# Designs tried in a protein design chat: VH-VL binders against q8ixk2r445to577. Part 26

Target 1, 133 residues: q8ixk2r445to577
Amino acid sequence: FFGMLQNKGLTDYCFDYNPPDENQIVGHQVILYLCHGMGQNQFFEYTSQKEIRYNTHQPEGCIAVEAGMDTLIMHLCEETAPENQKFILQEDGSLFHEQSKKCVQAARKESSDSFVPLLRDCTNSDHQKWFFK

## First folded at step 14 (VH-VL)

Design s19
Fold by ESMFold2-Fast, scan of step 14:
Order: structure tokens, then sequence, then C-alpha cells
Structure s19 (fold): chain C 133 residues (1-133), chain A 120 residues (1-120), chain B 112 residues (1-112)
């Protein structure tokens, strides 16, 4: 799977990575933004190691969640995926983070009209269902 | 320092095609969004379309769909805009412009413009 | 599809403040970022305001942007007006439905 990772409940929004410096690809939070369908900063690849990679080009970033946190952060990909970078894309579209046993949910950022993906207890909500477009 | 340099002025006959180039330097050309914008004499800015060079994905304003083709060559860091079936009303200055993130970022760098004159 | 409507021209004396409006015909002006560009004769446009109210490095703080949801408009305000501010000004916003950029018709600012 590769393409724009779009939310079923928040239908116009896609995973989006917009770091402040285009020459550095790691260390910042992944956000949700209006889908543009052009690839670029909304292009992700789901790999056989259960990684969500930020595009497929060098250097490559891999989405991770640090212990005790609920935000998705871009880290460097490793030769073998660490547990905090593994997500299971399930048949119903749920994106299950193996290490935390939680699901990725489209959520409104506090005190804002902006949206971000966050780890939450798994539910059958369409805000927890994702697909590649 | 980012710079966009466009090809020189063109004089074309009605019914022909024109291909304008935009050579980028000073940054990560492949990951940018390169838009093309035209301006007829004494008129406003009109967006024509965009390309993301790394992905080869392009999108065009409805008015120009079927007549405009935007391409990019990553090896030379050059974007191209080809407009076919030229008419006198296509006489305009054509600009390329860079944005960081499509659909969100401003056009932070512009080419100098290319005058295309369509005359019989 | 929507239009961004600007006044065709505005004029003001040096040292005064001028405000240029950009009104969106359908859909909320606040739903997408608004950019503002300055174009002097014979030159390519340059950005004076991006993402509603941000200034690029090198743009003086006399330039500011704002959004007014009640009138469905964005505004560019230039205080301490200088003769070098004389130019055409264009607003721009995004059409997410068609995935297209839309420019306003432009405003000619005459100083004096």
Amino acid sequence: as target 1 above (133 residues)
Amino acid sequence: EVQLVQSGAEVKKPGSSVKVSCKASGGTFSRWAISWVRQAPGQGLEWMGVIIPKFGTANYAQKFQGRVTITADESTSTAYMELSSLRSEDTAVYYCAKSRYYGRSAFDYWGQGTLVTVSS
Amino acid sequence: NFMLTQPHSVSESPGKTVTISCTRSSGSIAYHYVQWYQQRPGSAPTTVIYEDNQRPSGVPDRFSGSIDSSSNSASLTISGLKTEDEADYYCQSYDSSNKHWVFGGGTKLTVL
C-alpha cells in the first residue's frame, strides 16, 4: 500500500508531514490536513515490516510513538522496524499500534480547529478508519 | 538561495504550441510544488496548473484542461509548461512559481516571467 | 467554484494607512489560508503575507493580514504608507474541492 493515507470519518483529511525545515525529515509531529491528491508531503508507504514510511526516498522517515505519548512523531527508519514504529492496518481500516495496543484516531487539536492523528483506545469509530488513496 | 530562471520570449502563430521552461536551483526541486501562472496585458494573475516533480503528478485549472501539459525533469531541475492550440488571447506573461506544500503554502519564489505573443 | 473580489483600485497619501479587502463569494474565507502578493510594474509578484497573517523575512511590519469571518473577507493593511508601496496587490486562496488555487482580481494601489 502506498499513497495518501485518508480518514474515513474526517473524509477530506490525510496524513500530512510539514516540518519547519525541508532539509530535515525527523523529529516533528505528523498532522492531518486537507487531501490534495498530489503525493508530496502526504505520500506514505505501508511496508511489509508494518511501518508507515514518509515517502520512499532517502533519507526515509518512519512514523513512531514514544512510550507514554499519544502523538505520532517522525523518526529515522531502521533496518529492522522497532516496536514503536509498527502499525497493523486491519481489514476494517483500523490502524493498530502494536506496542501500545491503541488505535490511530483523527482528532481535533486542543484549543484549535486543526486536526492530528493521536493514539486512543480502539473503537469502531470511522475516525479510527484509514485507507490509502 | 532558491532561484527560478525561465526561458526567453516567444512569438507564435495561432494554432501552434509553445513550451516554456523553468530551471530551479538552490534547493530540493523534486519535493517542491511548481505552479504556472499567466498574466495577459493589463490583466490579473491566472493559475494554470501545478506539478510535483518527484511524483510526476500534475493538476490543471479547468479552463486549461486538454490544452496545457506541465512536466518536470528531475535530472536538470527543470519544469516545463506546454500550451497547445494557441489563440491571440493566450498572449501573456507566463510565470513559474514554487510553493513548499501544495494547497497550503504561499508561492515564495517566482521566475522572472516569459512573454508569449500569439500573432498572425 | 468561487471568486475572490478585490476593489480595482485604492489610493492614499504617504504616511497614511490603507486596507485592501478580498471577499470570498462562497465557502468560508477562514476554511483555507489566504496569501497576499505585491507586483510592481515589469516585475514578478512577491509574497508580502502568507497563511493569513504571517510576514516573510524582509517584509516590513507595516504590512499585516487579517481574516473577518463575519464579512467572509481577508484584508491586507499597509500602515505608514510609502511611495515604494505603489503596486498591484493580489489575494489568493485554495479551492480544496477542485484542488486549485484562485487569485483575486487584483487591486492597484496608488500612493498620492
Scores: ipSAE 0.666, ipTM 0.887, lowest interface PAE 1.4, mean pLDDT 91

Design s20
Fold by ESMFold2-Fast, scan of step 16:
Structure s20 (fold): chain C 133 residues (1-133), chain A 120 residues (1-120), chain B 112 residues (1-112)
Amino acid sequence: as target 1 above (133 residues)
Amino acid sequence: EVQLVQSGAEVKKPGSSVKVSCKASGGTFSRWAISWVRQAPGQGLEWMGVIIPLFGTANYAQKFQGRVTITADESTSTAYMELSSLRSEDTAVYYCAKSRYYGRSAFDYWGQGTLVTVSS
Amino acid sequence: NFMLTQPHSVSESPGKTVTISCTRSSGSIAYHYVQWYQQRPGSAPTTVIYEDNQRPSGVPDRFSGSIDSSSNSASLTISGLKTEDEADYYCQSYDSSNKHWVFGGGTKLTVL
């Protein structure tokens, strides 16, 4: 699957990667932002290796969650995906992070009106359901 | 250093079409969003549409749907805006402008503008 | 879908502070970033404020932006007014329904 990765519950929002330097793709948090439908920084690929890739020409980035953290960070993709970069996209639309046994949820960022994808205990909430558009 | 350089002024007859170019240098043209904005003499800024060169995807303001076509040539780092069925009220300066992320980022670099005059 | 309404003109003396408003007719001003552009005669616009309240490099600290949810408006504030601040100022925000940008009508700033 590839395209804009949109949330079922937070219906106007998509996975979005907006690093400050266009020549430095890794090290920043993945956010949720209003879906624009044009590809660009909202275009992701879900691979057979269970990666969520950001592969818009810059060195390919892979979404990861570091041990003990709940935020999604862009890392460099590796030939063999490490466990912290593996997400299972399930039939119901949930994104299950294998290493932590948690699900990706659309959540409000602390003390703000902005939104980010965060790791949370798995529920059947529409805020944990994702689809490619 | 990012630069956007537009083609020169044009005088067109009513009913004809015009194609304005915007050549980019210094940076990752293909990954940008390139918008077109016009400004009639003494009037405000009016957004016409956008293209993401890497994806070849374009979107247009409702007012211009069917009359405007925005394209990009990645090999020459050039975006184009073609406006058809010209009328005198299309007389305006046409700008191209770059933004990093569509729907979020400001237009951080602008072309110098191209004056299109529609007269008989 | 919506309009961004600015005063047609504002005027103030050198050294004083001026505020230009940008009011959104429908939908929350706070849910979408607001940009501000400065345009001098014969020139293309340049960004003075991006993403509500951020300044590009080279823009003096005298320029600031803010959002007021109670009036559903954004404001550009210019303190210590200088003659070179005379220009037209435009706000801009995003229409997520149509996936396009909307500009305000513009404000002519005169420094007398």
Scores: ipSAE 0.604, ipTM 0.880, lowest interface PAE 1.9, mean pLDDT 91

Design s66
Fold by ESMFold2-Fast, scan of step 16:
Structure s66 (fold): chain C 133 residues (1-133), chain A 120 residues (1-120), chain B 112 residues (1-112)
Amino acid sequence: as target 1 above (133 residues)
Amino acid sequence: EVQLVQSGAEVKKPGSSVKVSCKASGGTFSRWAISWVRQAPGQGLEWMGVIIPYFGTANYAQKFQGRVTITADESTSTAYMELSSLRSEDTAVYYCAKSRYYGQSAFDYWGQGTLVTVSS
Amino acid sequence: NFMLTQPHSVSESPGKTVTISCTRSSGSIAYHYVQWYQQRPGSAPTTVIYEDNQRPSGVPDRFSGSIDSSSNSASLTISGLKTEDEADYYCQSYDSSNKHWVFGGGTKLTVL
């Protein structure tokens, strides 16, 4: 699967990665932004290794969650995906982060008007349901 | 560093088409958003449309839909804007401009502009 | 769709401060970044403010940007006016409904 990764509950928002330097893509938080349908910084690939990969800039990035954290951070992809970079896209549209036993949810960023994907306890909320467009 | 170099001035007849080029250097052309903006003599800036070369995706301002086509050739790092069914009101300087992230980033580099004159 | 409305012209003496407004007709000005461009005669535009209030390298700190949600407007403020600041200034923001960029009508700044 690949394309713009859109939220079912927050229907106008897509996964978005807008690092300050397009030539240095590692270490920043993945955000949610209004879907534009143009690909680019909203284009992600779900791989057979259960990675959510960002290929628009080089080197390619893979979304990861550090132990004990709930934010999705861009890391370098590895030949064999580490456990912190593996997400299970389930039939109901949930993205399950196996290492933490939590699901990716669309949420408001602390002290901000913006939205971000965060790990939260799994629920049947549409804010935890994702699909590629 | 980053440069956008446009083709030279053109004089066209009403009803014809014009195709302006914008050659990029100094960065990752295919991953940028390349917009086209025009400015009639003494008037303001008017956004026409955009392309993201690698994805082949384009959007056009409602006013120009059906008359404008924006394309890109990644092998030559060149974007093109073709405007058809030309009228004298299309006389303007046409600019290409780069932005990093569509919908979010400023137009950080601009071409020098191409004057298109449509004579009646 | 929406429009961004700027005053057609503004004039002020050297050394003084001028503020140029950019008012969004529909939807919140705060939902998307506002950029500001300076265009001198015979030249392509250049960025003086990006992301509401950030300055590119080389732009003096006399230039500043702000957002006022109560008036649904962005403002470009230029203090310590110099004759070299004479130019047309354009605001720009994004229309997510149409997935389009929108420019304000432009403001001609004359320094006495």
Scores: ipSAE 0.691, ipTM 0.897, lowest interface PAE 1.3, mean pLDDT 92

Design u0
Fold by ESMFold2-Fast, scan of step 16:
Structure u0 (fold): chain C 133 residues (1-133), chain A 120 residues (1-120), chain B 107 residues (1-107)
Amino acid sequence: as target 1 above (133 residues)
Amino acid sequence: EVTLKESGPALVKPTQTLTLTCTFSGFSLSTFGMGVGWIRQPPGKALEWLAHIYWEDEKYYNPSLKNRLTISKDTSKNQVVLTMTNMDPVDTATYYCAHKLYPGRAFDIWGQGTMVTVSS
Amino acid sequence: DIQMTQSPSSLSASVGDRVTITCLASQGIKYYLAWYQQKPGKAPKLLIYGASRLQSGVPSRFSGSGSGTDYTLTISSLQPEDFATYYCQQHNSYPWTFGGGTKVEIK
């Protein structure tokens, strides 16, 4: 699967990564923004190793969650995916982070007028359902 | 159909407190993503954002107004209330409340506005 | 605070003209930019959100573009009902701020 990773409950919002420096893709939080269909900042790949890759730039970035955190941040991809970079895209559209046993949910970003994907207890909410377009 | 309407006093004396009520229909402020903001416009001048309240009861204020503002919601009455203390003649303006569908979107539906004149 | 500077402050145009209004932010606003139209005595009307997304019901002659700090509203063929004041607004950072407005007047 590759393309724009969209939220079922928030029609027209996509995973978006727009780092300040295109050559330094590590360390910033992934957000949700209006889907534009232009690729670039919204183009992601779901791999057989259960990674969500940001492969618009080199070196490739992989979405990760640091221990004890609930935010999705960009890390460097590794030859063998570490556990904190593995997400199971389930048939119902849920995106399960196996290491934390939590699901990715659309939520409001603190102190901003933005949505972000965050880890939350798994529910059957449409705000926890994702698909590639 | 989303509609909003502002209500409050048309005349306020300097140093008094202004209370404005925004009464709305067509949405609930308990619904995920919904928000209501207040914007004012002095006669012949530009728009100025005052405050915003989100569905989760998070509140944000324009810091230039030095803690004069309080925004609150009453979800059961479909109302958002703005209170502004220590009114001054420079606060004379048309006050608007406006609906915002989601974070990242813009104010899509506005009330008609209510003119507030501050004069002795 | 992010300062929004609109240019020009006013312009005169004729029906059928192409009109361009610019909005400059004092720092990057990452496409968190909206355009509003306001007619005398009326509340503002949303035209464009997300810098380039046309609000439902707004005529296709209106378009928005831009990135970073520089954003533009274009009216491709001015109609009589388009004579109004136009405002841009950023909501990337609190406090949210509006431009000073651009009045489009009959030539």
Scores: ipSAE 0.678, ipTM 0.892, lowest interface PAE 1.3, mean pLDDT 91

Design u69
Fold by ESMFold2, fold request of step 19:
Structure u69 (fold): chain C 133 residues (1-133), chain A 120 residues (1-120), chain B 107 residues (1-107)
Amino acid sequence: as target 1 above (133 residues)
Amino acid sequence: EVTLKESGPALVKPTQTLTLTCTFSGFSLSTFGMGVGWIRQPPGKALEWLAHIYWEDEKYYNPSLKNRLTISKDTSKNQVVLTMTNMDPVDTATYYCAHKLYPGRAFDIWGQGTMVTVSS
Amino acid sequence: DIQMTQSPSSLSASVGDRVTITCLASQGIKTYLAWYQQKPGKAPKLLIYGASRLQSGVPSRFSGSGSGTDYTLTISSLQPEDFATYYCQQHNSYPWTFGGGTKVEIK
């Protein structure tokens, strides 16, 4: 799957990655921003290895969740996807993180007026449902 | 249709506590993403943000007013209440409440505003 | 606190003119910027959110642009109903702050 990863319950918001230094794409948090499809910040690939890959840049980035954290952080992709970079996009639209056994949910960033994707206990909420466009 | 309306006293004396109520319809503040803010505007001057409450019941205040402000919601009554202590003549302004659809969006629907005059 | 400096503070223009208003943030605000129109005795009306997104029901002659610290509201062809005061507002960081306003008057 290729395209903009959109939230079902949150109108017009997409995964977005815009690191402060475009030459250092690792270590920054993935956000949710208004879907626009411009500037390549909102294009992601869902791979057969269950990666969510930011591939508009070399080296390519893969979304990960570090141990004990709930935030989605950009790491370098590896030849074989590590467990913390594996997400299952299920038939009902939920985005399941295998290692943590949690689902990706749209949430307000702490002390901020912005949305971010965070890991939460899985529910049937539309705010945990995602699709590519 | 989203609507908001401010209510409260038009005149308060210095040192008194102002209580303003925002009564709204067309949305619930328990709904994911929703927020209500308070903004004031002194006569002939620019807008000043006062406080915001999110659907999570998380609250944020303009620190320039220190501990003078309290915001709360009553979702069963579709109300948000702002309390401002120790009123001073410089606080004379039109007070607005406004709706915000999501974090990252803006104040898309405003109440008409209520003029509060602080004088002896 | 992020200061929002709006320029000009006032301007005079004729119907049909192209009008631009700028808003400078003291720090980057990541397009968490809104533009409002306010007529005397009325509440502000949202025109633009996300720096460049047109609010529903707002005429297409209004547009917004910018990133980082520099933002612009453009009215491509000024209409009689556009004579008002315009405010920018950042909501990237608390406290949320407004610009000082730009009064657009009849020339």
Scores: ipSAE 0.649, ipTM 0.880, lowest interface PAE 1.2, mean pLDDT 92
Fold by ESMFold2, look of step 18:
Structure u69 (fold): chain C 133 residues (1-133), chain A 120 residues (1-120), chain B 107 residues (1-107)
Amino acid sequence: as target 1 above (133 residues)
Amino acid sequence: EVTLKESGPALVKPTQTLTLTCTFSGFSLSTFGMGVGWIRQPPGKALEWLAHIYWEDEKYYNPSLKNRLTISKDTSKNQVVLTMTNMDPVDTATYYCAHKLYPGRAFDIWGQGTMVTVSS
Amino acid sequence: DIQMTQSPSSLSASVGDRVTITCLASQGIKTYLAWYQQKPGKAPKLLIYGASRLQSGVPSRFSGSGSGTDYTLTISSLQPEDFATYYCQQHNSYPWTFGGGTKVEIK
């Protein structure tokens, strides 16, 4: 799959990655923003290794969650996908993080007026459902 | 249809505490994503944001008011309440409450506003 | 605090004119920017959110643009009902702040 990764429960919110320095793309948090499809900030690829890649830039970035954390952070992709970079996009639209056994949910970023994707206990909420647009 | 209405005293004396109630319909502040804010406008002047409360019950305040503000909600009554202590004549303004659909969106529905005059 | 500097503070225009109002933030606000219209004695009305997204029910002659610190509201062909005061507002950082307003008057 390739495109904008959109939340089912929100009206028109997509994964967005806008690092402060376009040449230093690792180590920053993925956010949710109004879907617009302009530029490269909202385009991701879901790979056969179950990665979510920000691959319109080299070196390629892969979304990861560090052990004990709930935030989605950009790491460098590796030849074999590390466990913390593996997500299962299920038929019902849930996005399951294998290592943590948790699901990606839209949530408000602490002390901010922004939505972000965060890991939460899996539920059947549409705020945990995602699709490529 | 989403509506909001401000109520409270039109006149207060300096040093008194102002309590304003925002009564709304057409949404619940327990619903994911919802928020209500308070904004004021002194006569002939620009808008000033005062406080915001999210559906999570997280609250944010304009620090320029030196912690004079308290915002709270009562979801069973569809109300948000703003309390402002130690009123001064410079606080004379029209006070609005406003609905906000989601983080990242804007104040899409406003109450009509209520004029509060602070004088001896 | 992020200061929002709006210009011009007032302007005169005729029905049918194209007008442009600018809003300059003291630091980047990542398109967390809204535009409101306010008529005398009434509450503000949302026109634009997300810097460029048209609010439902707002005429298409209104448009917004910008990124970083520089934002613009454009009215392509003024109508009689558009004579009002316009405010920008950032909500990227607390406290949320408004511009000083731009009064659009009949020429």
Scores: ipSAE 0.701, ipTM 0.899, lowest interface PAE 1.1, mean pLDDT 92
Fold by ESMFold2, fold request of step 19:
Structure u69 (fold): chain C 133 residues (1-133), chain A 120 residues (1-120), chain B 107 residues (1-107)
Amino acid sequence: as target 1 above (133 residues)
Amino acid sequence: EVTLKESGPALVKPTQTLTLTCTFSGFSLSTFGMGVGWIRQPPGKALEWLAHIYWEDEKYYNPSLKNRLTISKDTSKNQVVLTMTNMDPVDTATYYCAHKLYPGRAFDIWGQGTMVTVSS
Amino acid sequence: DIQMTQSPSSLSASVGDRVTITCLASQGIKTYLAWYQQKPGKAPKLLIYGASRLQSGVPSRFSGSGSGTDYTLTISSLQPEDFATYYCQQHNSYPWTFGGGTKVEIK
């Protein structure tokens, strides 16, 4: 799959990556922002290795969740995908993080007026359902 | 249809505590993404944000009024309450509550406002 | 605190004129910016959110643009009902802050 990754329960919000330093794509949090499709900040690829790749930039970034954390952070992609970068996009739209056994959910970023994707216990909520468009 | 209405006293004396209630319909503050804010406007002056409450019950306040403001919700009554202590004549203003659909959006529906005068 | 500097503070224009109002943030606000219209004795009305997105039911003569610290509201062809005060508001960082307002008077 390739395109803008959207939330079923949160109208018109897309995965967005806009690091403060355009020359350093690693270590910053992925957000949810109003879908616009402008620039390259909202385009991602779901790969056969179960990665969510930010591949409009070289070197390519892969979304990861570090052990004990719930935030989706950009790492460099590796030849063999590390376990913390593997997500299963289910037929029902749920986005399951294998290593943590949790699902990606839309949530408000602490102390902010922004949405972000975070890991939460899996539910059937539409806020845990995702699709490419 | 989303509507909000402010209620409370029109006149308070200096040092008294003001309590304003925002009663709303057409949405619930238990619903994911919803928020209600309070904004005031002194006569002939600009708008000033006071406080905001999110559906998670997370609350944020303007630090210029630090320790004077408390915001709370009663989801069973569709109400948000603002309490402001130690009122002063400079706090004379129209007070608004306003609806906000999602983080990242703006105040899309406002109450009509209520004028609060602080004088002896 | 992010200070919002709005200019001009007032202006007069004729029906049909193009009107431009600017808002300068003291630091970047990542398009977390809204524009409101307020008529005397009335509550503010949302015109633009996300710096450039037109609120439903707002006439297409209103538009917003900008990024970083510089933002603009444009009325492409001023109408008599556009006599009002206009406010910008940032909500990128707490406390959320409004500009000082721009009073638009129809000649």
Scores: ipSAE 0.655, ipTM 0.877, lowest interface PAE 1.2, mean pLDDT 91
Fold by OpenDDE, look of step 15:
Structure u69 (fold): chain C 133 residues (1-133), chain A 120 residues (1-120), chain B 107 residues (1-107)
Amino acid sequence: as target 1 above (133 residues)
Amino acid sequence: EVTLKESGPALVKPTQTLTLTCTFSGFSLSTFGMGVGWIRQPPGKALEWLAHIYWEDEKYYNPSLKNRLTISKDTSKNQVVLTMTNMDPVDTATYYCAHKLYPGRAFDIWGQGTMVTVSS
Amino acid sequence: DIQMTQSPSSLSASVGDRVTITCLASQGIKTYLAWYQQKPGKAPKLLIYGASRLQSGVPSRFSGSGSGTDYTLTISSLQPEDFATYYCQQHNSYPWTFGGGTKVEIK
C-alpha cells in the first residue's frame, strides 16, 4: 500500500511530514494535515516489513516510536526493520504499533492548532482508523 | 447549517466587565475537533484575535489581553461566553464569535458581530 | 508574536483586472494561513484556508498560494462584488494574528 495515509474519523486529514531541512529528514514529528498530495510531504508506503516509509527522499525514512513516547518520529529505515518501526495496518483500518501494543489515533497537538497521530489505547474509534488513498 | 450569534451589552462603562455570549447551532462543542473563537475589530481597523476554546475545553488567549479575558463553554446550551475585565474606550469594537471545524482549519462561519462601545 | 504584513494596504482596480494581494509573515507559518473577505458592515467571509484551499461556495477566480513566510491571494478577474477589504490570518502559532488588511476599491 502507498499514497496518502488518511484518517477515517476526520474530514480530509492525512499523514504529513515536512522536515525543516530536506537534507536532514530524521528526528522530527509526523503530523496530520489537510490532504493535498502535493510535493513529497504526504506520500507514504506500507512495506512487507510492516514499516511506514517516507521514501520520497534518500536515504529513506521510516516512522518510529521512541521509548516512552507516544509520538511518531521519523527515523532512517534499516535493512531489517527494528521493533519500534513495526506497524500492523489491520483490515478494520486500525494502525497497531507492535512494540507498544497501542493504536495510532488522530489527536490535537497541545499548544498547536494542528492534529498529530499519537499512540493511544486501542479503541473502535474512527479516529484510530486509517486508509491509503 | 452552522450559525452563530453574539449577544451582550452595546454599552459598557470604563473599568466594568464585558460579558459576551455566543449562541450557536448546527454543531456541538462536544464533537471532536470543534472550536469557537472570539475576534474583535475596532471601527475602521484590522481584526484582532482574542481567544479560542476547543471541544476538550482547552483555551487560548491573546497574551496582550490574557489577564483580562476568560472564555468558557456550555455545551448543553451551545454557548460560548467571553468575559473581559477592566474595559477601556480603546476596547470599543465589533466583537465576533466564529466557528472552526478542526485544528488546521480557519474560521469558516462567523456571527454577525455585536458592537460594544466603552464610554463613560 | 508573528506579524502579518499585507501589501498593498489599498489598491484601485477595474472589473476584469487581475488582483494580487501579498501577506508576509515575520516567521514561517507552514501554510497555516487563511484569507478572508469583508464588506462594510458585514462579518468576514472565509475564502481560502490552508494557504491554497478554496472554501466551499467561493468562486474559482479566487486562489491562494505560498509557503514559508510569503503568501498571495489572487483574483484572476475582478468582479463588481469583489470590491471589499481582504485579510490574511495565521494560526501556526499563538497568538493568532491578522494582517492589516487590503482594501480593493473601484478605479
Scores: ipSAE 0.880, ipTM 0.950, lowest interface PAE 0.6, mean pLDDT 96
Fold by OpenDDE, look of step 18:
Structure u69 (fold): chain C 133 residues (1-133), chain A 120 residues (1-120), chain B 107 residues (1-107)
Amino acid sequence: as target 1 above (133 residues)
Amino acid sequence: EVTLKESGPALVKPTQTLTLTCTFSGFSLSTFGMGVGWIRQPPGKALEWLAHIYWEDEKYYNPSLKNRLTISKDTSKNQVVLTMTNMDPVDTATYYCAHKLYPGRAFDIWGQGTMVTVSS
Amino acid sequence: DIQMTQSPSSLSASVGDRVTITCLASQGIKTYLAWYQQKPGKAPKLLIYGASRLQSGVPSRFSGSGSGTDYTLTISSLQPEDFATYYCQQHNSYPWTFGGGTKVEIK
C-alpha cells in the first residue's frame, strides 16, 4: 500500500511529514494535515516489513516510536526493520504498533492548532482507523 | 446547519465585567475536534482574536488580555461564555463567536456579532 | 506574537480587474493561513483555509497561494459583490492573529 494515509474519523486529514531540511529528514514528528494529494510530504508506503516508509527522499525514512514516547518520529529505514518501526495495518483499518501494543490515533497536538497521530490504547474509534488513498 | 448567536449587554461601564454568551446549534462541543472562539472588532478597525475553547475543555487566551479573560463551555446548553473584567472604553467593539470544525481549520461559521460599548 | 502585515491597506479597482492582496507573516506559519471577506455591518466570511483551500460555496475566482511567510489572495475577475474588506489570519501559533485588512473599493 502507498499514497496518502488518511484518517477515517476526520474529514480530509492525512499523515504529513515536513522536515526543516530535505537533506536531513530524521528526528522530527509526523503530524496530520489537510490532505492535498500532491504527494511530497504526504506520500507514504506500507512495506512487507511492516514499515511505514517516507520514501520521497533519500535516504528513506521510516516512522518509529521512541522509548517512552507516544509520538511518531521519523528515523532512517534499516535493512532489517527494528521493532520500534513495525506496524500492522489491520483489515479493520486500525494501525497497530507491535512493540507498544497500542494503536495510532488522531489527536490534537497540545499548544497547537493541529492534529497528530499518537499511540493510544486500542479502541474501535474511527479516529484510530486509517486507509491509503 | 451550524449557527451561532452572541448575547450580552450592549452597554458596560468602565471597570465593570462583561459577560457574553454564545449560543449555538448544529454541532456539539462534546464532539471530537470541535472548537469555539471569540473575536472582537473595534469600529473601523481590524479583527482581534480573544480566546478559544476546544471540545476537551482546553482553553487559550490572547496574552494581551489574558488576565482579564475567562472562557467556559456548557455542553448541555450548547453555550460558550466569555467574561472580560475591568472593561475600558478601548474595549468598545463588536464581539463575535465563531465555530471551528477541527484544529488546523479556520473559523468557518460566525455569529452576527454583538456590539458592546464601554462608556460612563 | 506573529504579526500579519497585509498590503495594500486599501485599493481601488474596477469590475473585471485582477486583484491581488498580500499577507506577510513575521515568521513561518506553515500554511495555517485563512482569508476572510467582510462587508460593512456583517460578520467575516471564510474564503480560504489552509492557505489555498477554497471554502465550500466560495466562487472559484477566489484563490489563495503561498508558503512560509508570504501568502496571497487573488480575485481573478472582480465582481460587484466583491467590494469589501479582506483579512488574513494565522493559526500556526498562539495567539492567533489577523492582518490589518485590505479594503477593496470601487474605482
Scores: ipSAE 0.840, ipTM 0.939, lowest interface PAE 0.6, mean pLDDT 96

